# Ledger of designs, part 32: VHH binders against TBC1 domain family member whacked (wkd)

Target 1, 363 residues: TBC1 domain family member whacked (wkd), of Drosophila melanogaster (Fruit fly) (q9vgl8)
Amino acid sequence: MATAPRSLDTISLCSTVSSCPDRNGFYGGFQRTDKPKEPLSKAQIIAREKKWLYMIDNWSIYMSKNYKKIRDRCRKGIPKSVRPKAWFYLSGAYLLKKKNPNVYNELLEKPGNPTTIEEIKKDKHRQFPFHEMFLDEQKVGQIELFNVLKAYSIYNPKVGFCQAQAPIAAFLLMHLPAEDAFWVFVSVCDVYLQDYFIPGLEVIQNDAGILEGLLKKTCPPVYRHLQKHKVEPLLYMTDWFLCAMTRTLPWETLLRVWDCFLAEGIRVIFKVALVIIGASLSRHKVRKTCTGLCETLAVLRSPEEHIVEEEFIINNMMRLNLRVEDFQIEHTRQKARRAKQKAQQEAESSGSGNGHRRNMPTL
Below, E stands for the ipSAE of ESMFold2; O stands for the ipSAE of OpenDDE; V2 stands for 0.75 times the mean of E and O plus 0.25 times the DockQ between their complexes.

## First folded at step 18 (VHH; framework vhh_7nfr_2)

Design k2 (from m4 with S100K; at its last read DockQ between E and O 0.57; V2 from the best seeds 0.81)
Fold by ESMFold2, fold request of step 22:
Parts: sequence; structure tokens; C-alpha cells
Structure k2 (fold): chain B 363 residues (1-363), chain A 120 residues (1-120)
Amino acid sequence: as target 1 above (363 residues)
Amino acid sequence: QVQLQESGGGLVQPGGSLRLSCAASGFTFSEYWMSWVRQAPGEGREWVSSIYGSGGSTFYAKSVKGRFTIARDNVKNTLYLLMDSLKSDDTAVYYCAKDKYWRLGDFDYWGQGTQVTVSS
């Protein structure tokens, strides 16, 4: 990858890159922030760190007998100093690593599928390009990203490599050593986002339907508006869900959402999405300007800053009138809808008087 | 230098079929989601279908699912839309659109469109 020639015009085109990284390692991009964090006092931070370290030292007891305490402390936000270790435990990666002591290194020694390796090589430079770990091909972050994605593609050949996995792996490498990041990545891809990355991307299509049905419950006027103007959820939610918000949220909000996501699962991603959609389009004034596809997608892609601030997102997702049963009901409804559609298409294709069957074209 | 050129539109009776093509150049075609978007007279644009990879990942709008088939030829750099069981509601200008890299729904380039008219 060659850098652009240095000139006055080229320097102007690159003006979005700062000479110094922010507190999170970003030289530029939308996740960079110069805003100060409103921190807890030093004493409060130390107290929370001690509570977390104690829970980690007694993890199996807390998970089996007091999971609610773990969840509630995740919802408050995990202190920065202990967050990587907390994520390692929350995801169950500590158990995966313990059960598989040499597997990551063994996978790295294998050549992998050549086609998959080429796809990873072409993709890796695109991940967090303004973050200090990933600036160029010689940075350790891009080398470790390649290794984690290659190892996973061999570990789970049913998936291989999906480009949406790369931001997740890169995000984890910002917090964890490579082998630990690999096992958290395996847990996220295979348990939290089960079957999301299988070629065909069928599960995200089902979840788009679930999201639409849940939106009908949480914000009926927005649901009706989107239905009327035929704005389909796959166009705005696919990146949100496949990448687990890693390319969607401001950094501080993303960290808080992941604290909850690793404790509570995919329902957190649904709830964050519902908050963004509802808050962005709930005003009738805004909906009046969103009478078409491109206008609506632009609003959802660039939500107002206050909507994606950490406390707004965390508080409003907890206030949604949704229970676990609501997700189960909607999942069942979508499964029945798919079964009915398949049965109708099979009947119409297999001998209906109105049926039309032909050989597939050579496209 | 990204160029997208649609072809294959025309007049067809209800229940008929058409095949649209979109010739693409100026970018690495196989690395991107590609989409069809349509615009009926007096209406806003409506997403129709999207495809990624060698054809294994396809998405369809509710209004066309089961009737339309999206396909691509990564050797010829060509996107296709096979439209069957056409209805009068399918009358529109059909646009080929390129999504930004793995940013489905964030269209950075559009073709000039091809007219499809479904009329008795």
C-alpha cells in the first residue's frame, strides 16, 4: 500500500489525521474524541476495581450463585484497568483457552485455505485505519489481526472468513493479547453471534425481521413510517449486528455496550439498535423529511450525538418495554413466516396453474 | 472513474420476465456488495436486492422476494437482476448501485438507470 505523494494538496486531503493519538489510540476518524471523560473519583475507581478483582478471583461462585451481581456491575461499566480481564471471563474464553492449551499456535502453523488467506490480506488494512495499532502493514496490530482471522478460518471452516468479523477481531486485539483475543473472538462468533457468519448470511436476515417486529412494539409510529416508505432493516442494521456495533458507536459508548453484551448476549445489540432507530426518527418533524430511502438511511447512519452518548444508550436500552419472552415470541413468529413463504413458493413452483418454472440462466 | 451502466429494460406485459444487466468498471467488483434500487414515477427510491461474494449472500426486499433473482459474474464484472412474474407495481427506473466496502445501504455510486414498464 503506497502512501499518497506529499504535496500541499495531498496534505490538505489528509487533514483529518492528528499528530497525536487520543486517549484511546485514535489519530483520526469518527471514534476519535477530544472531549474529557467525566470520571469517577480516584477512590470510587479503586473501590470498583477491587470489587471486580474479587469477583474474578471467585468467578465460578459468582457465575453459578450470583450472576445478577455480575450483570449489574457490567451495566455500571467495567473500570478500564480490569475490563480486558473481565471480558476474558465474561465471554467464557478463559475456559476455552484452558481446554485448548496449544490450539491457537497449532492453527497458526497451518497454511489455511489460499483463497481465504487472500481475502484476509485484502481486508486487514481497512480495520480502524486511524488507530495507532493498525496504521500500516508493519504494525503489530495488522500482523496479529491476520493471525487471529487465519486461525479462526481454520478453526471453523464452515464459516471460513467473513469480512464483518475483522472489525470484531481488531477491536479485541486493542484490549487483549493475541491468543486471549482469539478465544474471546471464537466465543463471540460461535456463541454470541451464532451462525451469523456462515456464507449466505441467513441468520441476519431472520434477525432483521425480529428487529422490525420489536420496533412495532417499542415505537409504532417509526415502524409505520418505515413500512410505508419501504425502508428495509437489512440496509441499516446489517453492519450494526454483524460487526457488533464496533464500527457504529462512539468509543466510550461502544465499550459500555460491550460490557453489557458479553454479560447478556445478542439482545443487547437489538436493544441498542431499537434505541437508535426510535430516538432518531421519533420526532414527527424528522419523519416529514424522511420520505425516501436515501434520506432515511442518512439519518440512521448519522444519529445526533446525544442519541449515541453512553448514558443515553445504556439508560434507554434498560427502559425499553421488552422482556426475554418478547424476543422468543418474535423469533417464533418469524420462523412461522419463513415456513409459510417456503411452502407457498414450493406449491407455486411445483405444479400450480399459475406457476412459472424455468432453468436458471447462465449468469 | 467508477462506472455503472444498466441495460435490459423495456416494456413487458404483466406476468412477464426481464433480465437487467449492469456493467461495472473502475473498482475491484468482487470485493463489494452490489445493489439494485428502483424509483417509480413520483415516488422515492426503493431498495430491491443486494448481493455479495460469488453469489452466496443475497438479500431481497419483501416486495420482490421469490420473484426476482440477483446474480453477478465477477469475471465479467456484471451485476444481473432476473425479474419474473412482473406486476404493474414493478414499473420503475432500475438503478445499479455500488455500496461502500462492507457498508450495505451506503451507496457511493449509481448508474443512470434503465426503464422497466409493466403494462397491459
Scores: ipSAE 0.856, ipTM 0.943, lowest interface PAE 0.7, mean pLDDT 88
Fold by OpenDDE, fold request of step 22:
Structure k2 (fold): chain B 363 residues (1-363), chain A 120 residues (1-120)
Amino acid sequence: as target 1 above (363 residues)
Amino acid sequence: QVQLQESGGGLVQPGGSLRLSCAASGFTFSEYWMSWVRQAPGEGREWVSSIYGSGGSTFYAKSVKGRFTIARDNVKNTLYLLMDSLKSDDTAVYYCAKDKYWRLGDFDYWGQGTQVTVSS
């Protein structure tokens, strides 16, 4: 009696599209939430708002003398009312805008690269399709998303457009006016995620080695599991890093992570990834059920809800005790490793040099 | 309906070269990451290589880096894997896989596979 293979019910994440958006503007999708925020008291919110406004009014002084306070306040979470302004300052976008008056408008008037324009048009509708700003092509979100991405592609022709940028730009447009979103986006792409979007995606390939090295240090059992099943970091980190977690985290968690990300840089993305990977595969029972590549990736792609909760991520991110020096050490180690590998490949290719140069057809 | 069909597998000697092809249909080929995954006899699936939709970005597993080249022709809706300096350990069934939109490693469709045997 051949037991019929259980039809893996395509859990059609038919995310039940609600007729009403949630408090964040989502009609559906995994980022929709009806869970009440554990309310800070109104008094606490007001007090935090006042502190942020004061810091922003004195931004240069705080950045130079009191960065620790800024960082710590970001880790606690930025109040919703001041978050747009805070992000504008944290990212340095306010300086970019000030230095480049009317540049955004000038970029909007330029036609851009026709190929890039078509790529953007094809991709813009895929960004947060359940959010009120992006429901259809007539919504302001999709229009402004096109504008921001076009403008950037012209602004930085070395990068042009990468599809992974679109969710970042869309996410920023949910919080900021288009021009401000553009300058924050410029900062994120050119500074925070420097060279990540260059054709060839070499930076993320390098950073995959760093993530693996840090995982070996922070979660040795998980590292060994991934090595055993040949699960390389690029298979799960690519969208996490290139999209700055915008497609990976629940909304409230994403906001808190971005508060930290803008304050502390790409190291936050590494730490968040380490927390997710470590927690998802921490239990021996889970690792035992992950008998191969696909099973392991499935677990990493669908973390348990508690693992991606706001407080869980932030608290465990803080507990990793990874210092800036730890990243630098690992970066140096990986650089040396890559250099050795390249030298070995060059030696192997030079030794085989007596064979026929078969004309690779120019594709 | 999404369809992936591999071809080009066969018997090759160690040090030899082989070119695999995967014909894709039923989706906008140029918009998705495409991947090669292999499975050796008695072993689990192993990721081999992936290529971005535009073809400008390629990733390789550590085991094949420097020996294999992934390519795509978006006009022909075809994925390729050029395998050079083949080793006995490269013996496997090679599968073409479609990745979900911007989710590398999240494979939603697979081909039937093509057998590659590296033997003296």
Scores: ipSAE 0.930, ipTM 0.976, lowest interface PAE 0.5, mean pLDDT 91
ESMFold2, look of step 18: ipSAE 0.836; ipTM 0.936
ESMFold2 (binder alone), look of step 18: mean pLDDT 82; pTM 0.836
OpenDDE, look of step 18: ipSAE 0.918; ipTM 0.974
ESMFold2, fold request of step 22: ipSAE 0.848, 0.853; ipTM 0.940, 0.942
ESMFold2 (binder alone), fold request of step 22: mean pLDDT 81, 81, 81; pTM 0.826, 0.824, 0.823
OpenDDE, fold request of step 22: ipSAE 0.927, 0.927; ipTM 0.976, 0.976
ESMFold2, last read: ipSAE 0.853, 0.847, 0.847; ipTM 0.942, 0.941, 0.940
ESMFold2 (binder alone), last read: mean pLDDT 81, 81, 81; pTM 0.823, 0.824, 0.826
OpenDDE, last read: ipSAE 0.922, 0.925, 0.927; ipTM 0.974, 0.975, 0.976

Design k3 (from m4 with D99E S100G; at its last look DockQ between E and O 0.64; V2 from the best seeds 0.79)
Fold by ESMFold2, look of step 18:
Structure k3 (fold): chain B 363 residues (1-363), chain A 120 residues (1-120)
Amino acid sequence: as target 1 above (363 residues)
Amino acid sequence: QVQLQESGGGLVQPGGSLRLSCAASGFTFSEYWMSWVRQAPGEGREWVSSIYGSGGSTFYAKSVKGRFTIARDNVKNTLYLLMDSLKSDDTAVYYCAKEGYWRLGDFDYWGQGTQVTVSS
């Protein structure tokens, strides 16, 4: 059994396909839901929609003079009818599109790097394969996914294409027209997740260290358990962060987290991760059953349903006692650790008496 | 069917070097993260290193960073672990693992392992 695939529950979930899509367009997969959501009244929905439309009509004023109102309304959840437009404005993509007329279409006309094009073609079928938009290569979703990813690879050639970007682009296309989705995608990849997708994936490794330090602060017993069993954060957080939770959370929770993420930035992803890690392993009885690396990772890979429900995630994320300063402290600590490690590695290379290839020190 | 076959283990003195290989078949090798995981006698499994894509993106456990180098050859479908500055606590069975699609830490499939022993 030590060589068996993880979690028998994920095998059962993966094989389930329905003849009709759910309310979100899914024929199967873990993000499909048959459970009805507790609805707001029609009057409540209309009232929230009116507030959002007014705020969007006055966007520059709210962003410059009343950002807290934007943030607070994002935390309550953006009504589904206005969410695509809200995301377009929250991300700053509206300004990017305005400043770059015709650029998306110009990028689509360029041939692109042949190696990158082949990578994108192979990967586009893997995104939301049970969603009505992406069922096969003739669906508009797969065609537009290829277009957005190709355009981005030409737009930012130092990144090119990373497979982790594909679920983000596909997720945005489920909400926005292709060009609008492209500019939100550019903002997410270049601003919110700045440098995450540069080959080498160096930035996520720094953020793994930051997450570890924040966990030590927020939930010391869980931190100690992970240290004891040598469960390093890159093993469970890499796809959470690089895919911006698009492959991790149930659909309704994902939408709520993105409402917050586009308003508040990467700290939201850190906080969601801390809630999942803490809640999954906080009980002593659970840690007692996690006797090793694989058992502990299995719990983190498949958190109990109540932990990833939208109200649990949003409420506990907001209750974490973490300030912006806490993130900066950990960033500084990780920078110092990396500088020390680079100096030690260069000293060991120089001690051999030969000129070895070395990274240049930071100024 | 996914098959992973490790080789290259053996006995080496402290400070020595060793190169492990893992021949892979039954899947599109280049599309997946590949990992090395080790298990010392009487201890649980410990993640060692992972590599993505054409080989430019590499992750290392704190205990081996700077001493071990993970590499891959996507033409020969082979994963490598180049181990330098070996220490006695590197003694373990080393396993090659295939990850799930972009899901590091998943360890979907394992090889049978190869023994590395570091002793004087």
Scores: ipSAE 0.775, ipTM 0.917, lowest interface PAE 1.0, mean pLDDT 87
Fold by OpenDDE, look of step 18:
Structure k3 (fold): chain B 363 residues (1-363), chain A 120 residues (1-120)
Amino acid sequence: as target 1 above (363 residues)
Amino acid sequence: QVQLQESGGGLVQPGGSLRLSCAASGFTFSEYWMSWVRQAPGEGREWVSSIYGSGGSTFYAKSVKGRFTIARDNVKNTLYLLMDSLKSDDTAVYYCAKEGYWRLGDFDYWGQGTQVTVSS
């Protein structure tokens, strides 16, 4: 009895949709969690909240003179109650909003590019379909998602719309009012993930080389395995990087990663990726079972639950002995490599041009 | 039902060119990444190239970069692979693959493949 190939658009709806959302608003899906969070004491939470509020009230001073303290507090995790405000400040969105009063509303009144509008409409329903804000087209989440994406596409016509942006925008809308979410989204797309969404996706292709180089440094056995089976980074990192892990990580882990990401930038995404890759393929037994491309990718796409847990990711991310200099070195190496490749291609194209114009005899 | 049918394979000399086609049906072709994957005799599957739904973004394996060009016609629901400067090492069965939504490397469906042989 040949088991009928389950149609691909069936998101494995076999996740038992609960009648009640979890604490984060999910009725189902892989980001739903019924696991109790190990509670910080109420006193600890309040103390952390107060510290964040004080930092926010003195944000310019802290950013200029005590960034380490901000970073370290982000690494510990931002309290839920102050996370929206903290993200708004961390991203620089508060300055963008201040400099651009009413711009969001003005953008909402503009029609936008018809093609882009249709693309956004087709994609908006795919974002977090099990979350209470996005269950259907009438929900505020889908409406605001459309608005934010449309507004951005008009705001930055060079980018327009990339489908990978939609989960980021939706994720931000879960935490922030629409206008604030828009400005955080602008910061994420134009600063944190600068040029990632430009047609051609050249930046991520460059960053694939960086990730590979860093993996060679941090986990040589895994690097060798991936090289042996010709598993290139683009095959597993594209969703991770373009979506800023919003579709990859459990919810609590995602929140912690974003706390760090907004504080420290794209390097956090690299580190998280390195942790996932390294941990997933670290065991020799696992590598032995990954006899090829598909098997290896399957392991990377479905990491064991413990690998993507909040504490595992954060702790191992912090243990990665990667300095800013390491990223710069690898960036320079990749730039040189690309320059060499381009020069080779130009040389090959110029060398083929000296083919003999055989003078066809004028009959 | 999703169907992928490759064509255009054949025998070619080293340095020659070949164009592969993959006819796609049973899904909204323009919404998905499409990929070419090859398998040489006795070897594992090797990713060759991928193209985004809109056709504006293309990825290539290091082994084929600068020689191969992936393209798509969303009106015809057809994926293409133009292969230039072919080498003996390019000899393989070439498969068309449908990717998951924004899941590059998540090959959901495969064609039957088309044989490419590069030999003097």
Scores: ipSAE 0.914, ipTM 0.972, lowest interface PAE 0.5, mean pLDDT 91
ESMFold2 (binder alone), look of step 18: mean pLDDT 82; pTM 0.832

Design k4 (from m4 with D108Q; at its last look DockQ between E and O 0.61; V2 from the best seeds 0.78)
Fold by ESMFold2, look of step 18:
Structure k4 (fold): chain B 363 residues (1-363), chain A 120 residues (1-120)
Amino acid sequence: as target 1 above (363 residues)
Amino acid sequence: QVQLQESGGGLVQPGGSLRLSCAASGFTFSEYWMSWVRQAPGEGREWVSSIYGSGGSTFYAKSVKGRFTIARDNVKNTLYLLMDSLKSDDTAVYYCAKDSYWRLGDFQYWGQGTQVTVSS
């Protein structure tokens, strides 16, 4: 084990390549680990697998009458052998595929928008370049990634292609056959991250405001530090949220977070972000070393390894003093703020009878 | 090599307008978040605005939202900042910054800056 990840995106980790992959298929990069895994006993794994298979065989009943059981088992972590099928059901992709049996293949036959196709081709080589599935253009993973992204761009032309979607699609292809991955991807993009990828990226801006308000509640000293140095959340949270943490977390943590995310929705991404922000800046001595914008961002972008370990993230996410009502309060505040801004902008453009006029410069 | 060169700064009265430009070279301009960051005398750096891709995705700091407009021309590899309703608090050196691919806030490369002074 040459190095353990200490930074989610350090240059030194990005340049290191090993001759053999780790247990997750990585030859290098920050998501590679040589740490031994301390798994559950084989008996515990088998017991959990049986419980999951039973729930999947009775999915409609559990979703309607015992969702708490599904959620609690997701929080414990889904066994590796059943995780792909569990994600397929959690996302609702099984229904999407059942209702649309030929749609993926029909979309693949269509030519697609030429500009969008070129954008996808340029981006696909950037996804997990040190993972065995995506090493080069001839690997099945890059071919399937292109196909899934192309199919989606035709399926939802309002979005087309956003480069933040590529790591999500690639991540799903590591777990699922291409058509199943496509339907989970559709669900994630259109339901879990609804409207995140529409050109303009307006929705993530509202969620940045929500995150800031929640931080004020969960960790006031950290909130005050960020206010003092004018570190606005869009600077550190945009890729966290748009990529659903797929570029942010160590691999085992990412899998656990997604187990929760597919069960509980976007609130999981908010909670993970709050844990990272709070734990990274909670100590006064750390805040004192963050003398400005860039220093503070560097701490948030390269959290200490222990902060992003799976049990730390999962346990602290669940211990946050936040209720569903707290999210609704912040959502309402952001809607009111946006409505006020929209009304002001419309009044200025309409010449609302305030009588003020000015020359417009020639552009 | 990445090169960023700002221009268009100057002296303006409160309520006035300016347009800043940043000529970019040495990278595929259209693929990256580009940002404006400013630094007032004796102060730390403050993020102003960022823009991604074809120019449809724009973010603004609270202090400038509604007054400033960020734009880009991906044919001319030029970043712009249109500043309206300028206040004395906007007095600063304005820097053009290039981010990492699809990660806002790294500020990998900086220009030399252009001075904006808002005073009577």
Scores: ipSAE 0.762, ipTM 0.914, lowest interface PAE 1.0, mean pLDDT 86
Fold by OpenDDE, look of step 18:
Structure k4 (fold): chain B 363 residues (1-363), chain A 120 residues (1-120)
Amino acid sequence: as target 1 above (363 residues)
Amino acid sequence: QVQLQESGGGLVQPGGSLRLSCAASGFTFSEYWMSWVRQAPGEGREWVSSIYGSGGSTFYAKSVKGRFTIARDNVKNTLYLLMDSLKSDDTAVYYCAKDSYWRLGDFQYWGQGTQVTVSS
């Protein structure tokens, strides 16, 4: 009796579905955690909360004069109780909402593009299927996910809908009311990940070159390994960047990364990626076992648990000696490279046009 | 069951063109990333190109960028690779691969491959 090959489409993460959700609402999946969090003392939590609340009440002043303090507090992690409000302010969503009163509700009343609506319907059930908010179509999470994605698709018709947006929207809905989640989502898509979701995905292709350049600088042995096996960044970074790590990181790590991401922007995603890549392939023994494309990608896609742990990611991210200038330099290099490639293609296309119109004699 | 069947390989001169096809079945074709991967004799597998489910986004390896065009027909459940300006270094078995709906380069399923030989 040949056991029918289980359809690999079900990532049978035979993660034992528990009858009870974890502290974050997960019944199963890789983001479920039963590991106790080393508790900050109640006093420390309260003190941190008070500091955040005070910053939020004085947000304009802190952003203008004391951004370093905001950044540093984000790097330490935002307390769970204030995280939604903090994200709402960090993202600038509070200003968007204030500037656009009732716009979300107006967008909900609009029908949207029928094709986009069908695409959203197909993808909404795929988002965090083990989370209490998204277990089935009747759950508030799936309903609100549809609403947020629909509203955004109407709000920004240039983007419409990209599948990679769905996990970001779902992730935000776990933390924020639907309207607030929408405005944070607008900020993430239109500002933090500007033009990432435009058809053609050109921005991420450009950023692949940046990531490669930064990897060459930060982890030369790993860079050489990837070059040797022709493992291009697009093969491993696409889901990391387009989904802002929402499908890649353990939940606690994801939360910390997002605290930093909303404060510091897309550079955080680059740094996290560099940490994962560098740590996963840092050992010479591991690189020796990665004899090709598939083996190397397997290692990058399934990093060891300790590599994606909260403290490991944050500490190593902070240790990356990458300045803003390093990103700018690499960005400029990539622009120049693309310009050269385009010019070469144009020259090749223009040179082929002087083929002899052989005058076929009019018989 | 997922099935991928490549065709269109053959012998071509340097500078020539070929069109590869991959017939897909056993899954909702339009929902998944699809990829072409090649393997030259004695070499490892090399990613060539990928295309998003809706067909609106295409990625190319540095080695083939500007020469190859990936396309898909979601009605026919067929993946294509148009290869122009072929070089000797493009000689390989070309495989069609099914990726994830959201993850490029996952290569969950492979075809049997089609041989492309570029020789004078």
Scores: ipSAE 0.919, ipTM 0.974, lowest interface PAE 0.5, mean pLDDT 91
ESMFold2 (binder alone), look of step 18: mean pLDDT 80; pTM 0.811

